# Ledger of designs, part 32: VH-VL binders against Protein NifQ (nifQ)

Target 1, 180 residues: Protein NifQ (nifQ), of Rhodobacter capsulatus (Rhodopseudomonas capsulata) (p20629)
Amino acid sequence: MLHFPDPFATGPGPVIPAEALGFILAQGLRECAAGLGPLTARLGLSGADLAALRDRFAPGLELPDLDLPRPEAGPDQQAIETLILWRAGVATPEARWLAAILARRSMETRHLWEDLGLPSRPWLSGMIAHFLPGLAAANARNMRWKKFFYRQICSDAAFSLCLSPSCDDCDERAACFAPD
Below, E stands for the ipSAE of ESMFold2; O stands for the ipSAE of OpenDDE; V2 stands for 0.75 times the mean of E and O plus 0.25 times the DockQ between their complexes.

## First folded at step 17 (VH-VL; framework fv_necitumumab)

Design q6 (from m2 with heavy chain R32S E100S F103S; at its last look DockQ between E and O 0.03; V2 from the best seeds 0.00; counts 0 for: sugar tag NSS H30, pae E 15.3 > 2, placed apart)
Fold by ESMFold2, look of step 17:
Structure q6 (fold): chain C 180 residues (1-180), chain A 122 residues (1-122), chain B 107 residues (1-107)
Amino acid sequence: as target 1 above (180 residues)
Amino acid sequence: QVQLQESGPGLVKPSQTLSLTCTVSGGSINSSDYYWSWIRQPPGKGLEWIGYIYYSGTTRYNPSLKSRVTMSVDTSKNQFSLKVNSVTAADTAVYYCARSTISGTITPFDYWGQGTLVTVSS
Amino acid sequence: EIVMTQSPATLSLSPGERATLSCRASQSVSDYLAWYQQKPGQAPRLLIYDASNRATGIPARFSGSGSGTDFTLTISSLEPEDFAVYYCQQRSYWPYTFGGGTKAEIK
């Protein structure tokens, strides 16, 4: 396994948004080492974008798969990425990278902060507040992020959970769009 | 840890309503982290997802069944339920309840009940 | 609705042999595919999620591969407990649909 920071070694302490990117890279590298797929597939970025992200936030870190293109994304992943970019409030490379990463990791089965390799949910929220301020503002009621993503895009025609008019099939349609 | 158990009548007459209840133990159904599903399997055949319910009562049904299906949740009893109206012999199946974690789309089912056979016949 | 087609319908093999099970989607489902194992009289059990990730407690002899429309479950060396029915399921498009199943049985 490549040498990388232990996400739990930072224990109680302030959230440092730029360090969150390091935890995310480390999680992707652990999954690569475990044979779960190339780093591009684990993080939802092209090799070129991974190299650029590494150069800004973890210079000198050796990454595999830097010559690979971004893998194909399903419609749910694409919908979440589009939502995040639309809500980001900025047009930075970091926002673009994080939109792709957050969308890809939202396809995993555990809590989003866990599947990102972050030490806790506050690390996720702090990272989003720093790099994606419009997205943070849109989640003013502090919903869990995966729940927030799906509730926000349920009203979007591209959202696969609402791909058909099946939100119209919900006897309680208002609850599908509730902030809770 | 978490366990799911189906209950309800094993025999239902055609045109009547099939009613099943899933009792959850070792965990709370009153959670924003999970969807609670019904899946059925006719004897010797494959699986069909009927739909899911969220703890708030929000539902989503398979379009093939949506005109006949109602789900509900009773958080005080830690239970969720399925009703299938106007049943025919084609509704004879083993009915499973299952849990999936919230991670965007409904994730693969991590906990299943043991299943209960419901036979629709005169 | 996405149709998931599994082949073969039945796979007759002996313990120790390699099993290869196929699942094909009618449209691309990216890598949002799961595999389940079902033994007689039991509920299905999750084996593989997202095309290639083993679920907790699943032995290393099970592996999944593929993306888009063509997916494979491989059992490198069949054990007696592996003779069961296997189902694939896509989760890209609602309703999330299952394949018709592949039965692995003792020859």
Scores: ipSAE 0.000, ipTM 0.469, lowest interface PAE 15.3, mean pLDDT 81
Fold by OpenDDE, look of step 17:
Structure q6 (fold): chain C 180 residues (1-180), chain A 122 residues (1-122), chain B 107 residues (1-107)
Amino acid sequence: as target 1 above (180 residues)
Amino acid sequence: QVQLQESGPGLVKPSQTLSLTCTVSGGSINSSDYYWSWIRQPPGKGLEWIGYIYYSGTTRYNPSLKSRVTMSVDTSKNQFSLKVNSVTAADTAVYYCARSTISGTITPFDYWGQGTLVTVSS
Amino acid sequence: EIVMTQSPATLSLSPGERATLSCRASQSVSDYLAWYQQKPGQAPRLLIYDASNRATGIPARFSGSGSGTDFTLTISSLEPEDFAVYYCQQRSYWPYTFGGGTKAEIK
């Protein structure tokens, strides 16, 4: 069983990328244990990617489902992943993994940081700033990340994912820019 | 060395569908490292980005084309294609396919096909 | 969409001279600005990306500068093969847009 620090015991200090990914992995594993599906499906990564991610950030950690292929992704997930990669400014393996994870977890129902198993939104923002600096810079107004992703892809007519063409016209603007 | 090559009819009648294919050689389309784009240039004019497609099939199109565009990818053939419906004379242009790299550093269009002229005429 | 304005439309110079091409964006595009060279009958060729990075194989006489809304492509000393049309392009906002081009012609 994975042992990570208590999320509520972590202070507002600088985000440690490896720890952030640890929380994400832990969340995925909890969901696997709960029978929600394989780890690959929970995080949107192939078994090979999971193995590589493990080797990079959590060597020696036993992970299930490392023999499984990357799960199929719906159009929304694919669009978000593509957006993240394009905005990131870098395409390191870590960036690609995180892009896939963020896209997959954006399909869940809660705040993105919650669904990732992170302690707070600043953890998410810090992780993004580290691995996806272009994406962090693109969200200069500190919009909620899930909403930010959809706003970005909705700016293109090829995507019909948003109900409002602009933030000013959106009834949920206040929620999108709510303080941390 | 990666190479891109456009192919398709050079003449299309108005209201018909323009169909082009880009064949990639010297590299695989089936990679997360690239975006594959179509760009056109009317004679004597500037460049217009039509859209791009990812190896997974994810597409993004220029709003200016009013949803007349469809792109597809065939990883087995190492090709990606462009369709433009209901063409008019305004669609007469040299059509380029191009690659964008997102491996390490994201680049815009680092590899281009030689372009193919498509003329819309009755 | 972001409007990219290039100036001058035509630049007449002699080999060996310094060329300065301008590109202005209707709003800030950060440093997500590229320059292309296009010769007659050929596809554009990437010269500069991210405002100041030379693409692979591009001679040192080509340099890019700027950030935000104002960008410059400089050719320190024009070679005969440098007479062509140059385009700037932003990728900060969708759809990606090109400038109208600057034609560098021989005086």
Scores: ipSAE 0.000, ipTM 0.547, lowest interface PAE 12.4, mean pLDDT 88
ESMFold2 (binder alone), look of step 17: mean pLDDT 90; pTM 0.902

## First folded at step 18 (VH-VL; framework fv_necitumumab)

Design u1 (from q2 with light chain N53R; at its last look DockQ between E and O 0.51; V2 from the best seeds 0.77)
Fold by OpenDDE, look of step 18:
Order: structure tokens, then C-alpha cells, then sequence
Structure u1 (fold): chain C 180 residues (1-180), chain A 122 residues (1-122), chain B 107 residues (1-107)
């Protein structure tokens, strides 16, 4: 069971176009069309959440599976979601939706921005900076986001996801940091 | 229907620790969809958010109380608790536990306990 | 923290009259503003969330409006049971903060 202390409150980041969420939804829809599962399972949100997200960022977009409940999540996904929610520094529904999406998509095999369907990593970082400013601030060294998430949850004794207790001792450290 | 009920001593001496428990029925605390919150109201005054605890034990406290507040959760008992250390007369209030829905139909505090008065007095 | 200011502090009206309550935030909270009703000896009850959405079981005479920093709760025609204290609350930023309340009392 993950336990995080109380983080400092942060304000919102700069405005990022809603196109980022459009890309994410488009990727989810493509995967649905490919038979990989319902949109709820692809993005880690309930139908209700998806509907609300759509109404905010992509009004008029027809989405499937809006009647389905929130899908189950494995322990890694839950841990990452909890981390992101806690680190966000804001309490907006947008932050919460994005936390769920990021956690779910972190379970995929490619770079997070790729699996989100975003054009590049800066899109991801910008989106995070806007909706999850506390999380953006926490990644001050610009670590790759999936690695950052796992590094954070590895600090909890309940999870043994990291073989090295520190980045300095990790033989793959160079792979975790890449300039944009 | 979800119900919340506060329990604990109604009288606490100054410098001691205030301890309250909220028992949830009609629904499980062990859910990703809710924050479980404490809110207090001094007599004749407004409402102050104390903080929340998540099913995983993650907490967030009001900075005004952070140094003195600790929350815990017991999923096996379907309870969550509040402790406030080093209390003074300023901590005299009706204490409420409440549920916040953070996914699905995202709502603020939709379910409340009846509240329990805690008086700090020597 | 975001300061929520409610006005008026007290509102004296008769049953059947229209009540208009104001809530102002020190900075924008988007539409993530809630209204609660509290009667003596009772816990607050959620009335409105997201500035304009009625909570389950709330009568249609209650309505909310506004965005950003200025919000309004309207009771179109006061019923005897509507005389209570009303609080606004923002949930955009931590810590969550409430207004000081408006007491609707019978004239």
C-alpha cells in the first residue's frame, strides 16, 4: 500500500491546447477499432469520465463504451495513478482524468508519449505542465516519464520495481534522461 | 446508501490529542473513486477543510493544520481516523467526516456524517 | 489559499420570495464551485456542484450560475425549509476553502 506525504499546493501551468487530449482520444479509438478492447480499458477511465472529458475537450465527438464502468487496474497502474494524483498539486477533474490516463498508458510497451498517440515528448511534458503542475515540477531533471513514475513508486517499500536504490547506481541511467 | 458516522471523545484537554474515527457503511472505503475527508466547524463559525485520506493511505492536509494532523485508514474495518495533536481551545468544533467522489460523477462532499462535537477544555 | 467571500452575510426574506446569494473567489476557480445548505444541528448538504449542477434530490428551485471568480446561488421561490445557512466551496485548489456563509432568515 502506497503512502505519500502531503505535497505542497501548486497553481496551474501555462495554457496548453486541447489538441493533446484529442490525440489521446484518437489513439484510444484507433486501438478500439483494432479490437484491442473498449475505450474505457484503453484509457483507464469509466464511460462517465470519458463523456465528461469529451464534453470539456472535444465537444461533439462520438465515443463508444460510455456505459461501461471504470476498468480494473493492476498494482503498478494503481500505484502510478496514486502518485500522479498526489503530485499533481491541483484538484481539478482534468488533472484526475489525466492521472488515470497516464497511469493506464504507462502499462504499454513504448515511450509514454508514443503510446498516448502524441506527436512528441514535448507534447507530453507540456500537457503535464499544464494539468499536473506539481508533477512537472517534481521531474526537474527531465527524466523520461515512465521511468520517473516507476522511480517514484520504487521509493515505497511495498513495491520492488527498481533494482537500484538510486539513479546514480543504475547502469541504465543514461537511457532515462534524454533531452528534447 | 452510503452512511458515515463519527465517533470519539467529546472532551479533550489542552495539549492532548484529539482522536476521531469515521465508520462507513453501505459502501467500501477500499475504492479508487473516493477521497475520505475531515471537515470541522467551530461553534457559530464556518467550515474548515482538514484533509483527506485515500484508500491507499495517501493523505493531503490543510497547511494550516499539517503539523498537527494525522489521518489513517483501516480498510478491514471500513474506517478512517483523524488525530489532531497539541489541541487548544481553537480546536473546539463539530468535526465531520465526508466523502468526495474523484472519478465517475465527480462531486465534492456528497455524503456527510452527522458530526461530532469535540470540546477542548481543561 | 483561495479566499471565498460570500454576500450578504444575512438575507432576510419571506416565503415565496426570490433569494440571490453571491460567492466570490480571490482567484479563478473555473466552474468548480459548490454550494451547501446547513440547518441548525445538521451537517451541510450538497446543493450545487460545478457551479450549476444540482445534486441528487435537490429541488429545481435551487440553481447555480457563474464561473471564474463570481458565482450566484438562486432560490426562485423560498420555501419555509429553505431558511438556513448557505456555504460556497471551491475545489480547484488545495486546500479546499469555504465561504463564510450566508444566513437566509425569515423576515
Amino acid sequence: as target 1 above (180 residues)
Amino acid sequence: QVQLQESGPGLVKPSQTLSLTCTVSGGSINSRDYYWSWIRQPPGKGLEWIGYIYYSGTTRYNPSLKSRVTMSVDTSKNQFSLKVNSVTAADTAVYYCARETIFGTITPFDYWGQGTLVTVSS
Amino acid sequence: EIVMTQSPATLSLSPGERATLSCRASQSVSDYLAWYQQKPGQAPRLLIYDASRRATGIPARFSGSGSGTDFTLTISSLEPEDFAVYYCQQRSYYPYTFGGGTKAEIK
Scores: ipSAE 0.865, ipTM 0.936, lowest interface PAE 0.5, mean pLDDT 92
Fold by ESMFold2, look of step 18:
Structure u1 (fold): chain C 180 residues (1-180), chain A 122 residues (1-122), chain B 107 residues (1-107)
Amino acid sequence: as target 1 above (180 residues)
Amino acid sequence: QVQLQESGPGLVKPSQTLSLTCTVSGGSINSRDYYWSWIRQPPGKGLEWIGYIYYSGTTRYNPSLKSRVTMSVDTSKNQFSLKVNSVTAADTAVYYCARETIFGTITPFDYWGQGTLVTVSS
Amino acid sequence: EIVMTQSPATLSLSPGERATLSCRASQSVSDYLAWYQQKPGQAPRLLIYDASRRATGIPARFSGSGSGTDFTLTISSLEPEDFAVYYCQQRSYYPYTFGGGTKAEIK
């Protein structure tokens, strides 16, 4: 049986940060079932990476598309992935998988925690603090994650500062710097 | 089959810059899936990771060497390079380039160059 | 940085014997530990990664175990070509660090 946290949890974040990965896999599977594309495309990982992630965090879970290669990514996704890889502060497979997943899900239009299938934004921040400690430290102002990523890559000399889509497109515009 | 080959001078004078190039064949260095590393081994001693470069040009260096090390990538030549500034006798070592897979079947250094000895002496 | 300590420094054994090599990390590296073999004049060769997975083309006589801080490489029956230096390497944290090596010598 899959291990998923209580979807109605309102606490400070995941009890075990690995539980967040269960929600992320479940969201990817829901999107596959809805015809939105293969699991590799939804999560930004190859089938081999998905199999390894499954074996560590959801052993026995049947996943589709495990024979597919890593999908191509547009320039914003590549830039966010590169940012997270560098900022992570650790070299673990978990950090690498999450760099790809977070970059891919940042291409969606809702709040990042919503597009990851997480119960709340504290779940996202708790997961990042655990698996990507350098990234958590870099967001010391507690900015909403998708806005933080876009600001970081948009500060390059080749880009102008850009507005975060999540802050402009959410009912909580005023809470952009609220605690996760 | 991916192959890596180091090239550069075998003798460098103290205070000068050591410069090495790794040529990759049988695969492209312009890939999101690999880090390209330099690792050195002083004679009779163990291995020291120097750092990696990513296809984007992003680097990470061992803090013990960071003030003296730079790396670059040239995707048109399928090469990546190492410079070590202000060398001393302590920089005498066999220098290896190596590949790490960071996405896909994540693996540590599975492909190594043959190594090149660089001696630092007057 | 994470210090990797290998023991013993030297194993003096005969072909056909079992070799047991130890590697200890100064803090937990999960199971993200690799073993390499190095023969004189050659580059290191990846044997084991993720503590227990054999790399492509590595004979079944090589096996790895452990997690956290304590890791073991076992060679079940030494072949003449197995007399070499063995290094462990953690890859959880930057900088990557290697152990000081264990030399397997023919008795």
Scores: ipSAE 0.861, ipTM 0.927, lowest interface PAE 0.7, mean pLDDT 88
ESMFold2 (binder alone), look of step 18: mean pLDDT 94; pTM 0.956

Design u2 (from q2 with light chain S30R; at its last look DockQ between E and O 0.51; V2 from the best seeds 0.77)
Fold by ESMFold2, look of step 18:
Structure u2 (fold): chain C 180 residues (1-180), chain A 122 residues (1-122), chain B 107 residues (1-107)
Amino acid sequence: as target 1 above (180 residues)
Amino acid sequence: QVQLQESGPGLVKPSQTLSLTCTVSGGSINSRDYYWSWIRQPPGKGLEWIGYIYYSGTTRYNPSLKSRVTMSVDTSKNQFSLKVNSVTAADTAVYYCARETIFGTITPFDYWGQGTLVTVSS
Amino acid sequence: EIVMTQSPATLSLSPGERATLSCRASQSVRDYLAWYQQKPGQAPRLLIYDASNRATGIPARFSGSGSGTDFTLTISSLEPEDFAVYYCQQRSYYPYTFGGGTKAEIK
């Protein structure tokens, strides 16, 4: 038997971090069914990673095409993935899977929590606090996560990266290189 | 098949810098899927993780060594390296380089070099 | 940092016997624990990851169990090549830490 998290969660409404991963898988599956690409491409993970993630968080869920390799990533996706891997501060498989997923979904155009299929921004922040505690601590000012990622990349990368189309959410080029 | 091999001087004087290089063959170091680590083992004792470097050049060091350790990566030579500054007799050990898989089948150190003994002695 | 404690320090057994090696963490590492084998003059070899998964090419006589803080490596029937030193390693948190080792010796 397969269990998806209830996308219309009611009652107490607390963030349940393990269920956030269920919402993310469900969104990826909807996109696959809509013809937008294989699940590996939607989530930025190999079939092997997806199978292992499924086994921990959604056991028994059927996933398509688990024989596919990890997709290539553009420079902004690679930079965000590297940032999250480092800032997470833990070495767990789920932190690594989430680094790839968050980087991949940051390439989409809406708010990150929406593009992940999460019910709200608190679900995104709760999931990050649980699985990626160092990343949560680094966003002490509670910025929108996609804005935080692009601001960090502009600060941590060469000036030319901030000028790419992938840095569209960078509020200020000068801030990337200014002293704090 | 991936192979790792350490190289560097086997004898280093106290207060000097220990420098080692790991050469990777049978696979590329320029990969999002692996961390490249140094691990050491004093004679007759256990293993101590020193740190890793990623293909991007980002590093993480064991806090017990952080002020004395630097790592670098040279993707054109398919190599990564370790420097340990201000060595003492306590730094005498066999030094291993190792690969960690961080995406795919996520596994701890699945490939190791054969190790190189570094002795710190006057 | 998480301290990994292995016991016993030395295990003297004959070929064909069952070996049981213990590893304890100072706090929970969930199930992200690895076991390595090291023979004299050689680098460690990965045996078990995630507490119970055998690495590629590892014989079925090796099995791992446990979660949280208490872990066990079992060798169901010792072969001559199994007399070596065994290390556990947690991989939940940085820095990675290893146990002090258990030496399996021929009696």
Scores: ipSAE 0.852, ipTM 0.918, lowest interface PAE 0.7, mean pLDDT 88
Fold by OpenDDE, look of step 18:
Structure u2 (fold): chain C 180 residues (1-180), chain A 122 residues (1-122), chain B 107 residues (1-107)
Amino acid sequence: as target 1 above (180 residues)
Amino acid sequence: QVQLQESGPGLVKPSQTLSLTCTVSGGSINSRDYYWSWIRQPPGKGLEWIGYIYYSGTTRYNPSLKSRVTMSVDTSKNQFSLKVNSVTAADTAVYYCARETIFGTITPFDYWGQGTLVTVSS
Amino acid sequence: EIVMTQSPATLSLSPGERATLSCRASQSVRDYLAWYQQKPGQAPRLLIYDASNRATGIPARFSGSGSGTDFTLTISSLEPEDFAVYYCQQRSYYPYTFGGGTKAEIK
């Protein structure tokens, strides 16, 4: 059972919503076109979710695979998704979609903002601040997002994803707090 | 078709713990697409959201009840439960379990149990 | 928490008449507003979600409108089975909150 402080306080973030999601969709479509799998699998959403997301942020955009169900997720992805959903502090569909996307893209090998197809890390942080204000507030030390996610789930006894019990004991600590 | 059914004692003494279970049929609790919620309604009054539990065990409670509420889930039995500690007469209500869809066709509470009346009385 | 205020508290109408129910949020909940119908001794039934989407199996005479803080449920022509209590609910913010309800009764 994941235990986190209840994030009931919400605040506004920078407004980068449509552009950021545009980049994310574009990246997913590129990967889909490259034969890496259906868009649903690339972004961790069902066709229905993708359609709804499109209608809100990219009306008229043609998307493939809108008839496919939500793809399966491994335990790490599920844990991260659960964390983000819980930490979001809001209950909006946008927050939920983004939680799923962030969790799925965290399974890729590069920096999260790179694998999302965003121009830079500030784009990611801004998007998170806007849609997931509770999560943004939780990362007060501006840790790299992928590492932040893993650190959070590692603190839960139900998950053993990290070998180091604390940041101070981690030999890669400096990399976790690199500038934007 | 998904069905929910509340069960538990209809009478609880003050200061004791109210315990209810919701049994889900026609669908699995073990799904990433749903929050499983408890909602109560005092006699002749409106509705109050108590909280939800996720298939993984993650919970969110109404701050008004957080200190006294605990939820649990048993995926093997396709059940989730509610406990309310230190009850008073103010906790007398019809208690509903309900499903919230959080992915796909995102909807609020689309399926409800019939509700079970819990009376707090000495 | 978001306070939901419904008006009127009681609505007395005859079958065949148009019913208009109001719900106001203390702050914007965008379009994430739901309407429920509750009959005596029964659980609430979802009517409308996202302010204007009819839930599955809901008759066309039910319609929802509004965004932000002001919302309306309309029953174009009341049927005898429509006399019940109606609740609005926001799901933008935790905790989820419901209005106090509007009772539609027979005149």
Scores: ipSAE 0.863, ipTM 0.933, lowest interface PAE 0.5, mean pLDDT 92
ESMFold2 (binder alone), look of step 18: mean pLDDT 94; pTM 0.955

Design u3 (from q2 with light chain Y93W; at its last look DockQ between E and O 0.52; V2 from the best seeds 0.76)
Fold by ESMFold2, look of step 18:
Structure u3 (fold): chain C 180 residues (1-180), chain A 122 residues (1-122), chain B 107 residues (1-107)
Amino acid sequence: as target 1 above (180 residues)
Amino acid sequence: QVQLQESGPGLVKPSQTLSLTCTVSGGSINSRDYYWSWIRQPPGKGLEWIGYIYYSGTTRYNPSLKSRVTMSVDTSKNQFSLKVNSVTAADTAVYYCARETIFGTITPFDYWGQGTLVTVSS
Amino acid sequence: EIVMTQSPATLSLSPGERATLSCRASQSVSDYLAWYQQKPGQAPRLLIYDASNRATGIPARFSGSGSGTDFTLTISSLEPEDFAVYYCQQRSWYPYTFGGGTKAEIK
């Protein structure tokens, strides 16, 4: 079974990367119950993707909205999703699901690990290292993940095509979107 | 009813650039849900993945060919293209374009073009 | 890169017989392994994805199994149209790699 966070727990246990997906699903379900939108919209995945993710990481968990398509995404979400897909360095379904989830949850206002429903920042970094090894390697300076994403998608080239105000020191465009 | 069709010259001289286009019908190439790949097969040999392009223009190439390969996408024409520079006889192959689904029902290459033979000969 | 090794290189069988095709990966690809059928002059056709899921329109006589490094395609009773070359392909790691193929031919 999934163990949803207990608000009275004394602190996070050891990082277990596969359990991170359970916390993420639980957070999406809490937001659905709070009336914030369908699960597809909260996690950035289609109903088909959510069903497959559930079957792999939380078998038997009932999910709403499994008949819905993947919602449209704004340009920052699309750019972060594309960055993560490329940087992941692997082609696995879980890397693809996480690219969508991380991009969608980066649109929220709090720390990324909080908006994912994870117990702590080490849980986020441990999950990324496990499922998205190329992404983990690319953040060798251990920058905050949301800051890293926005920095990577921004360009500080002479014509400054930076789309995000939170990219305080925009990277070169080639570093943000460059293939290879 | 997605269909893919390769087009381009069937004969290319050594040291020149091989250029192919894949036209997609029955579905849009401007989609977050698919990668668009080139795969080749030398006569009597196995299959070699060349790389993919995404709707955004982002690419990934097989390291074996990376220095010689470029891909592009034209979403207005629903097409994606392959260029292989400095070809030799070793680049003689049937070239396929193919689709993979990366979101939804995630699947490997579910739709292929019919293939086009490119012969490199002086 | 991940080397995919198929065996045998050739299966010589009669219609109605069971065919068993092997594919081995040089390191774990989880269950992210596909099988394709290719007939002469045609493009490959997706049969199986994720080791055991039949693609749309694939007859039930085709089944796949395995995980990690060792995978099997089984054709329970060969039909005349099943005599073709079969390729496995891993989809966990870039670059994608294919096996060398197994040719199923009529005895």
Scores: ipSAE 0.831, ipTM 0.912, lowest interface PAE 0.9, mean pLDDT 88
Fold by OpenDDE, look of step 18:
Structure u3 (fold): chain C 180 residues (1-180), chain A 122 residues (1-122), chain B 107 residues (1-107)
Amino acid sequence: as target 1 above (180 residues)
Amino acid sequence: QVQLQESGPGLVKPSQTLSLTCTVSGGSINSRDYYWSWIRQPPGKGLEWIGYIYYSGTTRYNPSLKSRVTMSVDTSKNQFSLKVNSVTAADTAVYYCARETIFGTITPFDYWGQGTLVTVSS
Amino acid sequence: EIVMTQSPATLSLSPGERATLSCRASQSVSDYLAWYQQKPGQAPRLLIYDASNRATGIPARFSGSGSGTDFTLTISSLEPEDFAVYYCQQRSWYPYTFGGGTKAEIK
């Protein structure tokens, strides 16, 4: 089980959704440049989705790999994506794109906000609150997001992917919740 | 080309369960890019969204019907189904299955079945 | 739920005339508004999505405009096959909701 230390409580002002997505795209592009794979694979979106996302939030930004299909996803990623889509409470394309991105980036090893390239966890929470209000509401105790996702899919009988113990039985329970 | 076709009994008695199946051809239900939806239309009236099912079995129902509606998916048969419990005359309608594209070229209901009339009558 | 209101309920026009159909949402649905055409005994057919994008195979005489709460479907010059019922639909909020429809009939 991953230990999640308390993030730095440097809370941004009001989160600007376009800026948040800018950070995410920038991180993906950095990873592409580093040879880690195409942008589609880094963010879990097809070229078409990325193009549409760009047109909405970062018009004029040149993106690579826009001709590539949606990359494959493992069972954990698929489960998380499905969870987020369902919990979002809205049906907007933005919500769907973000669900895919969050699911893909949850497969990385650091804190989700770090792997997204965001400045801090409050940026992530603010972005989620804006695009995925139902998901934000579901995390009422402010659990760290990656842990929250896995907890949710583990509690659902439809997702037999997790052998994680209950929160009450977890010796790292305190580390799962952020005070920020 | 993707095609959808509804099937099931055209007559259901009050208080019984309406059961329909949508068979998809020319494309796979087992895809992350689509919601598979049911929509109904009472005679001479407008359209009502019933709900959708995802390839994984995740569902979302219209709150107006949530307590009576159940959807299922069978990826091996490339089918998804609708059940409506405790039907009344108000459930008499043409029932459509439809595809919603939720990734890529995100579109609403771009492919529809021909619809099947279900009449609730004693 | 979001209430979609279409006007007029019936539109009587002649072939060759311009048709203007209105759809209003009870609250903002951004540009995630679709238009469908339905002929008697047939399933609805997608015409416009995202307020202004023509679906595949839809003639250029069909156009959509608007954002937020007010939307318009325009048929620049009615063809005989265009006389049908038209529905608007929002997909910003669950549950998805449709307008009551506008019937375009021959004068």
Scores: ipSAE 0.853, ipTM 0.928, lowest interface PAE 0.5, mean pLDDT 92
ESMFold2 (binder alone), look of step 18: mean pLDDT 94; pTM 0.955

